# Ledger of designs, part 153: miniprotein binders against q53ft3

Target 1, 195 residues: q53ft3
Amino acid sequence: MFGCLVAGRLVQTAAQQVAEDKFVFDLPDYESINHVVVFMLGTIPFPEGMGGSVYFSYPDSNGMPVWQLLGFVTNGKPSAIFKISGLKSGEGSQHPFGAMNIVRTPSVAQIGISVELLDSMAQQTPVGNAAVSSVDSFTQFTQKMLDNFYNFASSFAVSQAQMTPSPSEMFIPANVVLKWYENFQRRLAQNPLFW
Below, E stands for the ipSAE of ESMFold2; O stands for the ipSAE of OpenDDE; V2 stands for 0.75 times the mean of E and O plus 0.25 times the DockQ between their complexes.

## First folded at step 17 (miniprotein)

Design ra13 (at its last fold request DockQ between E and O 0.52; V2 from the best seeds 0.68)
Fold by OpenDDE base, fold request of step 18:
Structure ra13 (fold): chain B 195 residues (1-195), chain A 97 residues (1-97)
Amino acid sequence: as target 1 above (195 residues)
Amino acid sequence: SDRRRLIIKAKMAARWLRLALEMARQGNTEAAKAAIEFAIRLLRRIEELATTPEEEEIVEQAIEAAQEALQLLEQGKPDEVEEILQEAIELLEELIQ
């Protein structure tokens, strides 16, 4: 029913069912993980009015599990990306997994999925900044890239009075770069997928 | 409370069975089977949460119906599953009331 993906690792499609409504994926060497993708396999949808609450658990300094609600997966949103790198120092939240005898090694974290009624899910608040929309991440990256490029290019800008004659070199006016930047930003704002 | 948990799980089980019914109607036998299996697992938990003989009987009947439906699907008889699943759903609705 569920899959779990960490970049650079094999996809996991066989969750351990730990309860009638709960599934767990093990994440070895979790400290090296920045993002995790949780997704529905597509073999079976959620029943109407149901979804999955996605939790992350890691061992604290005392070896006790710290659980955090990352977000949700539903038929309408069958996959989600979560940033977990910043959560490794976070405080635990209430979770439905109880004192499950999950064999925990210090280097292994877990993704837990609780299949729940949507009404119950609506009452839960995910930890801040864990849920990363692919579109938002792309937009943010693109904006950072654009800014980086603009800053880089602008750092080489010189006035005509400051120019040393180099007949063999081609020069692009800085205004052209600025114009391109502005146009690109406008297009991105209108449609993040314009490319 | 245990009663609240029972009701929630019963609602969930009913929803899974409804999904199974829909999947069976669509000819998606594998999804229907999976949905029934989910429902059965929930029903087993409900059985553990039941506190009255009436609740136990209802859950037992629902489990039997769900198992029968699963067997019928395994036998390639999806057309015969509808009535049985509907019965199981009605049993769960009775349990929720």
Scores: ipSAE 0.762, ipTM 0.924, lowest interface PAE 0.6, mean pLDDT 88
Fold by ESMFold2, fold request of step 21:
Structure ra13 (fold): chain B 195 residues (1-195), chain A 97 residues (1-97)
Amino acid sequence: as target 1 above (195 residues)
Amino acid sequence: SDRRRLIIKAKMAARWLRLALEMARQGNTEAAKAAIEFAIRLLRRIEELATTPEEEEIVEQAIEAAQEALQLLEQGKPDEVEEILQEAIELLEELIQ
């Protein structure tokens, strides 16, 4: 139901379910990670009135998990970018993962997603300043990159090539991704904050 | 308290079953199955939290209804799940009150 993306790494789409309502992604070598994207795969939405609370966990000096609330994902905001670079020495927060028997090594952090009623989520406050600024933020750059890619690719959607059992499925020629990548890389080299 | 936790999980299970009903009506059998499976996991937890014979009977019936709905979807009969899913939802609503 969820995906997790770190820049320079392959996307993770197979969360480990650790409870009836809780999911986890492992983040090896977490000290090198500055931002994490958490998103809904689109295979199934949340039921009405529900959403996901997103947590970051790292091992303390004794190897015990310290959990921090990053923010939320919902049907209305199905993807979010979180800054975690400043959280690796912060204090833990109240969280629903405390009774979990989660196996991990000292250098592995985790992203946890707790599926909850929206009313329960409204009583929670994210730790640190995980929200991003539009002027100086890598998080906004990443979101604009995703938006730019979607808009570019969708302008080349090919509905006439309905050769699958699902005729409403659309296809994108493979070279569209290459064109987008080349254009984005060129613009970024000219101005890292061009968005 | 166990009763408060049971009610919260019952509300969540009912919402997953309502989503399953909606997905089945739209012909999205895979999403409907997934929603029912989430609801069943919550129902099994509710079964552990149940403390009265009434609660135990209601949750057992809800599990049976949800499992039957899942079987019908696996048999390729999504048009036959509506009444069974509605029954499971009503059982959960009774449990919530």
Scores: ipSAE 0.712, ipTM 0.901, lowest interface PAE 0.9, mean pLDDT 78
ESMFold2, look of step 17: ipSAE 0.690; ipTM 0.894
ESMFold2 (binder alone), look of step 17: mean pLDDT 87; pTM 0.874
OpenDDE base, look of step 17: ipSAE 0.725; ipTM 0.908
ESMFold2, fold request of step 18: ipSAE 0.682, 0.702, 0.636; ipTM 0.891, 0.898, 0.875
ESMFold2 (binder alone), fold request of step 18: mean pLDDT 87, 87, 87; pTM 0.875, 0.878, 0.876
OpenDDE base, fold request of step 18: ipSAE 0.754, 0.756; ipTM 0.922, 0.922
ESMFold2, look of step 19: ipSAE 0.690; ipTM 0.894
ESMFold2 (binder alone), look of step 19: mean pLDDT 87; pTM 0.876
OpenDDE base, look of step 19: ipSAE 0.722; ipTM 0.909
OpenDDE base, second read of step 20: ipSAE 0.740; ipTM 0.917
ESMFold2, fold request of step 21: ipSAE 0.689, 0.695; ipTM 0.894, 0.895
ESMFold2 (binder alone), fold request of step 21: mean pLDDT 87, 87, 87; pTM 0.879, 0.873, 0.875
OpenDDE base, fold request of step 21: ipSAE 0.761, 0.760, 0.760; ipTM 0.923, 0.922, 0.923

Design ra14 (at its last look DockQ between E and O 0.91; V2 from the best seeds 0.60)
Fold by OpenDDE base, look of step 17:
Structure ra14 (fold): chain B 195 residues (1-195), chain A 97 residues (1-97)
Amino acid sequence: as target 1 above (195 residues)
Amino acid sequence: SDRRRLIIKAKMAARWLRMALELARQGNTEAAKAAIEFAIRLLRRIEELATTPEEEEIVEQAIEAAQEALQLLEQGKPDEVEEILQEAIELLEELIQ
């Protein structure tokens, strides 16, 4: 029903069902994780009026689990990206996993998904800054990438007077790069998913 | 309260069964079976939360209906599942009232 993805790691598609309405993914070496993606596999949708509350759990200094509500997944929003790096020192929140005997190792965190009524989910407040807007984040990432590329490319720019003839090399005028950049930005602004 | 928990789980179970019914109609037998299995798990929890013999009987009947529906799907008889699932849903609705 659910999948979990950490960059640089294999996708997890087999959550441990710990209760009739609860699923858990283990995240080894959680301290190195910045973002996690939780998504529906598409095999089984939520029933009408239901969704999933997504929680993050990590051990505190005493080895006790600290649970935090990250956000939600629904049929209408079947995937979500969460930033968890900044949460590792946060305060715990109320969670539905407290009574469950989940085997933990010190270096392993968990993503918990609680299948709930949407009405109940609406009453819950996720921790701040955990939810990453996919569109905004992508746009920001792309913009940063473009800026980085432009800065990199422009660092090699030389004036005509400064050019040393090299018959073996091809040169691209800086204005061409700029035009490409501007065009790309325009397209990105129109539709972040234009590609 | 336990009563509130019972009602919430009953609502959830009913929703799973309704989805199962629709999935069965669509010919998605595997997803329908999975949905029924979810409902059964919830029903088992409801059974534990039941406090009256009447509630227990209703839940038991719902479980039996759900199990029968599951069996029929396994047998490749999705057309026969609708009435049984509807019965189970109605039983759950009685619990919610």
Scores: ipSAE 0.373, ipTM 0.756, lowest interface PAE 1.3, mean pLDDT 84
Fold by ESMFold2, look of step 17:
Structure ra14 (fold): chain B 195 residues (1-195), chain A 97 residues (1-97)
Amino acid sequence: as target 1 above (195 residues)
Amino acid sequence: SDRRRLIIKAKMAARWLRMALELARQGNTEAAKAAIEFAIRLLRRIEELATTPEEEEIVEQAIEAAQEALQLLEQGKPDEVEEILQEAIELLEELIQ
């Protein structure tokens, strides 16, 4: 029913069911992970009025699990990106998973999904800004690509006094690149999907 | 409380069974079977939470109905599951009240 994806790793599509309404993915080497994607596979939706609360768990200094609510997945939002890099030393939150009823080791983090009534989910508050919208992730990636392109192109900038004539070579004025960058940035902020 | 937890799980089981009914009507037999299996797991937990003979009888009948619906789907008889699923849903609604 669920998948879990970390950049640079194989997608996990076989959650461990640990209770009638609870599912878990293991995240080995979790210290190197900054973001996780949790998504519905599309094989079976939630029933109307239900959804999934998504939790992150890591071992504390005693090796005991610390659970934190990241956010939610629903039929209306079937995929979500969660930032976990700031959570690896935080405090736990209320959670439905109970101590040690989930198979894990102290050195492995977990993503837990609890299938619940939407009314029950509405009373829960995720930790910080762990949830990252797909639009926000697209915007962040695109902004980094914009900065990379601008820095690359500007590294070739020369003043007119520094120019060496090259009649076989085509040139573009540096201000063209700047105008493109400014226009693209502005349009992306107005509508991340304009393109 | 055990009664509150029982009611929440009964509401969830009923929603899985309502979805299973709709999936069976659409001819999506594999998804209907999966939805019934989720409901049965919830029903077994409800059975553990039940504390009165009335609750125990209702949940036992709901489990039997859900298991029969699952068997009919496995036998390739999806047209025969509607009444049985509706019976299971009504039992869960009675349990919630």
Scores: ipSAE 0.630, ipTM 0.872, lowest interface PAE 1.3, mean pLDDT 80
ESMFold2 (binder alone), look of step 17: mean pLDDT 86; pTM 0.867

Design ra15 (at its last look DockQ between E and O 0.01; V2 from the best seeds 0.00; counts 0 for: pae O 10.4 > 1.5, placed apart)
Fold by ESMFold2, look of step 17:
Structure ra15 (fold): chain B 195 residues (1-195), chain A 97 residues (1-97)
Amino acid sequence: as target 1 above (195 residues)
Amino acid sequence: SDRRRLIIKARMAARWLELALELARQGNTEAAKAAIEFAIRLLRRIEELATTPEEEEIVEQAIEAAQEALQLLEQGKPDEVEEILQEAIELLEELIQ
């Protein structure tokens, strides 16, 4: 019913059902993870009047789980991006998972999804700064990619006096890369969703 | 309290059965079966929470109805599940009072 995606990793689509209304995904090496995407697979929707509360759990220094409410997924918002980098030393929140009987290691965290009535979800308050809009995360990711591309391309810049002949290789003036960078950056600032 | 938790889970189970009814009407048999299975898991939890013989009898009958609906869907008889699912939903409404 749910999927879980971390950048640079395989998507997870086989949540472990740990209770009649609760599902979990394991996140190994969670300390290197900054964002997690939780989404509905589309195989079955929530019933009318229901949705999912999304939690993040990590083991503390004693190996005990610390759970925090990240936010929600619903039929009207079937995917969400959550920032977890700031939560790995945070205070736990009230949560419905209890002492889940799951093997824990020092580097494995969990995403928990609790399927609930919408009015029950309305009584819950996510930890601050966890939920990220798709626009905010897209803009941040895109800006980092722009910077990385520009820096990478610029690291290969040579003057005409430094060039060696290579008839089988094509070359691009550095100004083309700069103009592309400036144009894309301007368009992203005007409309983060221009694609 | 156990009664409050029972009522919440009964409302959730009813919502899953209502979804199953709609999915069956649309011919989405696999999703309808999955919705019924979620409802049955909730009903078994309600069975553990039940504190009165009346609650136990109602939930037992709701489980039997849901299981019958699931079997009919596996037999390729989606037209026959509507009345059985409606019965299960009505039992859950009685459980909620």
Scores: ipSAE 0.663, ipTM 0.887, lowest interface PAE 1.1, mean pLDDT 80
Fold by OpenDDE base, look of step 17:
Structure ra15 (fold): chain B 195 residues (1-195), chain A 97 residues (1-97)
Amino acid sequence: as target 1 above (195 residues)
Amino acid sequence: SDRRRLIIKARMAARWLELALELARQGNTEAAKAAIEFAIRLLRRIEELATTPEEEEIVEQAIEAAQEALQLLEQGKPDEVEEILQEAIELLEELIQ
């Protein structure tokens, strides 16, 4: 149902379902993460009248989880970008993830998604510094998606020696994909108004 | 301007679809799907920027084509995707002119 993307990392599409209505992604080495993209995979929509509250959890100095509401995803807004770098010293908020026996390591943060009624979500207030402007969010999202795509595509790259002869198939050299990626990034950087 | 934004996004979407096409040809179905999904997201943004009925129609057709391509890939029919993706690319090129 959900995906999680960190720039420079592989996309996560397998959330840990900790409850019927709650999903969690682990974020190793969370201290290096500035932004997280949470998105719906498009396979299963939210039920009518429901959406997802997105929370960030990081360990405090005592190793106890600090949860903060980042924002929301809905069928109408199936993706969102959140800045988490500035939250790492924030105060905890109420969250629906209770004392779930989630195996936590000190260096791992979590993104939690709670499926909730839209009406209930409207009453919640996300942390103020987590919201990225729509324009910046989209640019960042695109960049992150590009990174993720490149990483994903590159994971399928094989050397010529590893190739199985398939005369009916066309192959694109990995370098071509890289050049495309680089050119795309340059264009995106030059014209942030892509969004 | 909104027009400039539209053109930029259309170019980006076209590039994603082009990549999807190549990926599909290579049999990398999952990557192709991802590329198409990105294109669709851009197309939805373009739809919001469209100001003329003609632009709206072109974008709508491109979205439909992209969605069809995605569905075909999900069905394991990558060979049928090429023509549809090419159509979508051409639609975007019309939008850029």
Scores: ipSAE 0.005, ipTM 0.198, lowest interface PAE 10.4, mean pLDDT 78
ESMFold2 (binder alone), look of step 17: mean pLDDT 86; pTM 0.865

Design ra16 (at its last look DockQ between E and O 0.67; V2 from the best seeds 0.55)
Fold by ESMFold2, look of step 17:
Structure ra16 (fold): chain B 195 residues (1-195), chain A 97 residues (1-97)
Amino acid sequence: as target 1 above (195 residues)
Amino acid sequence: SDRRRLIIKAKMAARWLRLALELARQGNTEAAKAAIEFAIRLLRKIEALATTPEEEEIVEQAIEAAQEALQLLEQGKPDEVEEILQEAIELLEELIQ
C-alpha cells in the first residue's frame, strides 16, 4: 500500500505491518539521510474518511525510540517529502569539550505510518519544517507516464476489420511508438516534470 | 477506554468494508480482498476488546461475514459479496451504537 524512498537507495515497497493499523519501513544508517519520500503505491487507496499519519523514529542516547509526527498522506495528497536531518539528536549542539570525537554506533531509524480516521488526524500537529513539498508518488509518476503513452498510442488505433479478417483485434501502426518517443523526449528535455 | 477503543476500531473496520464493496463492484478483486483482510484484522482486535456477550456475538457474526466475502472473492464470485458485506457493515454499526 505504501512506499518509502531515500535518494541513492532502492525504493522500499514492502512495509512491515506491526499492528492492525500500523506499518513501518526501516532506515539503516539513518544519520546519512536528509530527506525521505513517503508515498502510496496506488494498489489500494485509503477508505473514505481515513488517511495516514507519518512518523519518524530514531533511538535516543539510551537506545529508546523517539517518535515524531512528520505529517500526513491521504488519497488527495498521496506523496510527501519529509526533512529528517534537523530531527536527529545532537545536531548543531555545542558541548563543553569542543574537540572531543564521539564514536557513534550505526543505528536504524524507522518511518511509521498509522492508518487513522481523518477526524483523529485533524487534531495532530507535525513537528515544524518536516514537510518540505508535495511530491508525486512513484505510482503517480508511473501512472502519468503510462497514461501519456496510452492516450497517444490509442489515438492511432484501428480495428482489425480495417487491416485483417479478425475484427475483434485492435492494432496500432508501428510508427506510433516512434512518434510518442520523439514527443516524450522533446517535452522531457524542455521540462523534466512536464507530466 | 475498552468501549471507546472498540467503537473507533469498529468505525475503521466499517470503512474498510465499504471500500471493499466499492472495489468489488469495480472489478478490482485483489484490492477488495486486501480491504477485507484489513477489516478482519480490526475485527479480531475488536473481539479482544469486547466485554459483553452481545458485543462478542456481533463481532463473531461480522468476522464470519467478512471471511465468507473473502472466500467468495477468491472463488471469482464478486457479484455475490454485496449482501454479505452489507450485513457485516450493519453489524459494525450496531457495535458503534
Scores: ipSAE 0.693, ipTM 0.897, lowest interface PAE 1.0, mean pLDDT 76
Fold by OpenDDE base, look of step 17:
Structure ra16 (fold): chain B 195 residues (1-195), chain A 97 residues (1-97)
Amino acid sequence: as target 1 above (195 residues)
Amino acid sequence: SDRRRLIIKAKMAARWLRLALELARQGNTEAAKAAIEFAIRLLRKIEALATTPEEEEIVEQAIEAAQEALQLLEQGKPDEVEEILQEAIELLEELIQ
């Protein structure tokens, strides 16, 4: 039903079901993790009016689990990116996972997903810095990347009068780069996932 | 309260069964089975939360219906599942009132 992805690691598609409505992924070496992606596999959707509350659990200095609500996944939002690197010093929140006899090694954190009624989820407040607005962040990143590329490319722009003959090199007119940039921006604005 | 928990779980179970029904209609038998299995797990929890003989009977009947539906799907008879799932849903709705 759920998958979990950490950059540079294999995707996890087999959550441990710890209760009728609760699933857990183990995250070894969690201190090196900045972001986690939680997503629905598409095999089983949520029933109408239900979704998943996503929690992060890490051991405190005493080895006790600290749980924090990261955010939510739903049929309408089947994936989410969470920043967990900054949460290591956070305060614990109420969580539905209780005292799970999960064999915890000190270096292993957990992602917990609780399948809940949407009405109940709406009453919960995620930790403020965990949810990465995926679309906005992606758009911003892409825009920055495009800007960077444009700036880079334009820095090499020379007028024909300034060109030194180099028969072995092919040149791309700056206008072509600009047109590409404009077209890409338009496509991005229309559909950030056009690729 | 236990009563509140029972009601919440009953609502959830009903929703899973409704999903199962829709999935079965769509021909997604495997997903339907999974949804029913989720419902059954919740029903077992509800059974444990039941405090009256009437509640126990309703939950037991719902479990039986859900199990029958699951069996029918396993037998490749999705067309026969609708009535049974609907019965289970109605039982849960009775439990929630």
Scores: ipSAE 0.326, ipTM 0.744, lowest interface PAE 1.4, mean pLDDT 84
ESMFold2 (binder alone), look of step 17: mean pLDDT 87; pTM 0.873

Design ra17 (at its last look DockQ between E and O 0.65; V2 from the best seeds 0.57)
Fold by ESMFold2, look of step 17:
Structure ra17 (fold): chain B 195 residues (1-195), chain A 97 residues (1-97)
Amino acid sequence: as target 1 above (195 residues)
Amino acid sequence: SDRRRLIIKAKMAARWLRLALELARQGNTESAKSAIEFAIRLLRRIEELATTPEEEEIVEQAIEAAQEALQLLEQGKPDEVEEILQEAIELLEELIQ
């Protein structure tokens, strides 16, 4: 239902469900991470009136998890970019994950998503300024996401000699993906906020 | 309180079942099954929170209805799930009262 993306890493699309309403992604080597993207995969939406509270957890000096509310994802805001670089030594907040996060190594953090009623989410306040606030960092993230998508799609490229007949499948010529990539980059360079 | 927590989870389970009904009507059987599975997990938690015989009976019946709906979807019978999903939703609404 959720995806998690860090620049320079493979996208994670298989959250671990740790409770009836809670999902986590592991973030190894979290000290090198400055931003994370949490997004809805599009396979199943939230039910009407529900959404997701997004948390970041890292181990403290004693190896105990410290959870901080980053913000939210909803059907109306299905993706969000969170800056976590300033949170790796911050103060924890109230959270619904209790003792579910057992972080055993100092280099592994977690992104947690708690599926809740929207009314319950409205009373919550995210820590600090976790949302993206810099156009330059947004532009850099967007460029890396474009590179990731292009590299992923290109990894499935085959020559005509390598194709196996598959009459029930639809195919896209590789240059269509390249053209889309070039057009999007030009639009982004003119206005990083055109989307 | 356990009653307040039960009501919140019952509201969430009902929302998942309403989504499952809509997805089944759209022919999105796999996503409808996933929504029902989320609802069942919530119903299992509600079962732990129930403190009266009436609450226990209602949640048990809701679980049975949701499981029947899931089986009908697995059998490729999405047209037959509407009534049983509506029954499960009504049971949860009674539980919320």
Scores: ipSAE 0.676, ipTM 0.890, lowest interface PAE 1.0, mean pLDDT 80
Fold by OpenDDE base, look of step 17:
Structure ra17 (fold): chain B 195 residues (1-195), chain A 97 residues (1-97)
Amino acid sequence: as target 1 above (195 residues)
Amino acid sequence: SDRRRLIIKAKMAARWLRLALELARQGNTESAKSAIEFAIRLLRRIEELATTPEEEEIVEQAIEAAQEALQLLEQGKPDEVEEILQEAIELLEELIQ
């Protein structure tokens, strides 16, 4: 039903079912992991009105598990990317895995998926900064690229008084570049995939 | 409360059975079987949470219906599954009331 992917590692497609509604993936050497992808395999969808709450668990300094709600997967959002690197020193949250006998070894973290009613999921608050939006990331990248280009181009800007005749060269007024930049930003804001 | 837990699980089980029914109609027998198996696991938990003989009887009947549906799917008879799954769903709805 679920898969788990860590960059540079083999994909996991066999979650351990620890309860009727709970699944767990083991993440060895979790300290080296920055991001985790949780996804549905497409074999069995969620029933209508149900989804999965995704949790991250790591051992604290005392070896006790610390659980944090990362986010959710649903039929409408069958995959999600989570940043877990910044969570490894965070505070624990309420979780449904507390009473479960989950085998823990040092240096092994876990991804837990709890299959729940969507109504119940809506009442839960994921830890901040765990969910990575691909759209947002793309937008940010594009914005940075545009800024970089503008800064680069503007660094070559000269006043007309400073120009030296060069018949072999064509020049573009800086205001044209600015106008293009503004137009592009507007389009990007409206639809990041406008091309 | 245990009652609340029972109701939540009953709702979930019913949803799995409804999914199973739809999957069976689509000819996705394997996924339908899996959905039924999920429902049965929930039903077993509900059985443990039941506090009255009436609840116990309803859950037991639902389990039997779900198991029968599973057997029919294993036998390649998805067309015969609909009525049985619907019965199981109705039983669960009775628990939710």
Scores: ipSAE 0.407, ipTM 0.777, lowest interface PAE 1.2, mean pLDDT 85
ESMFold2 (binder alone), look of step 17: mean pLDDT 87; pTM 0.874

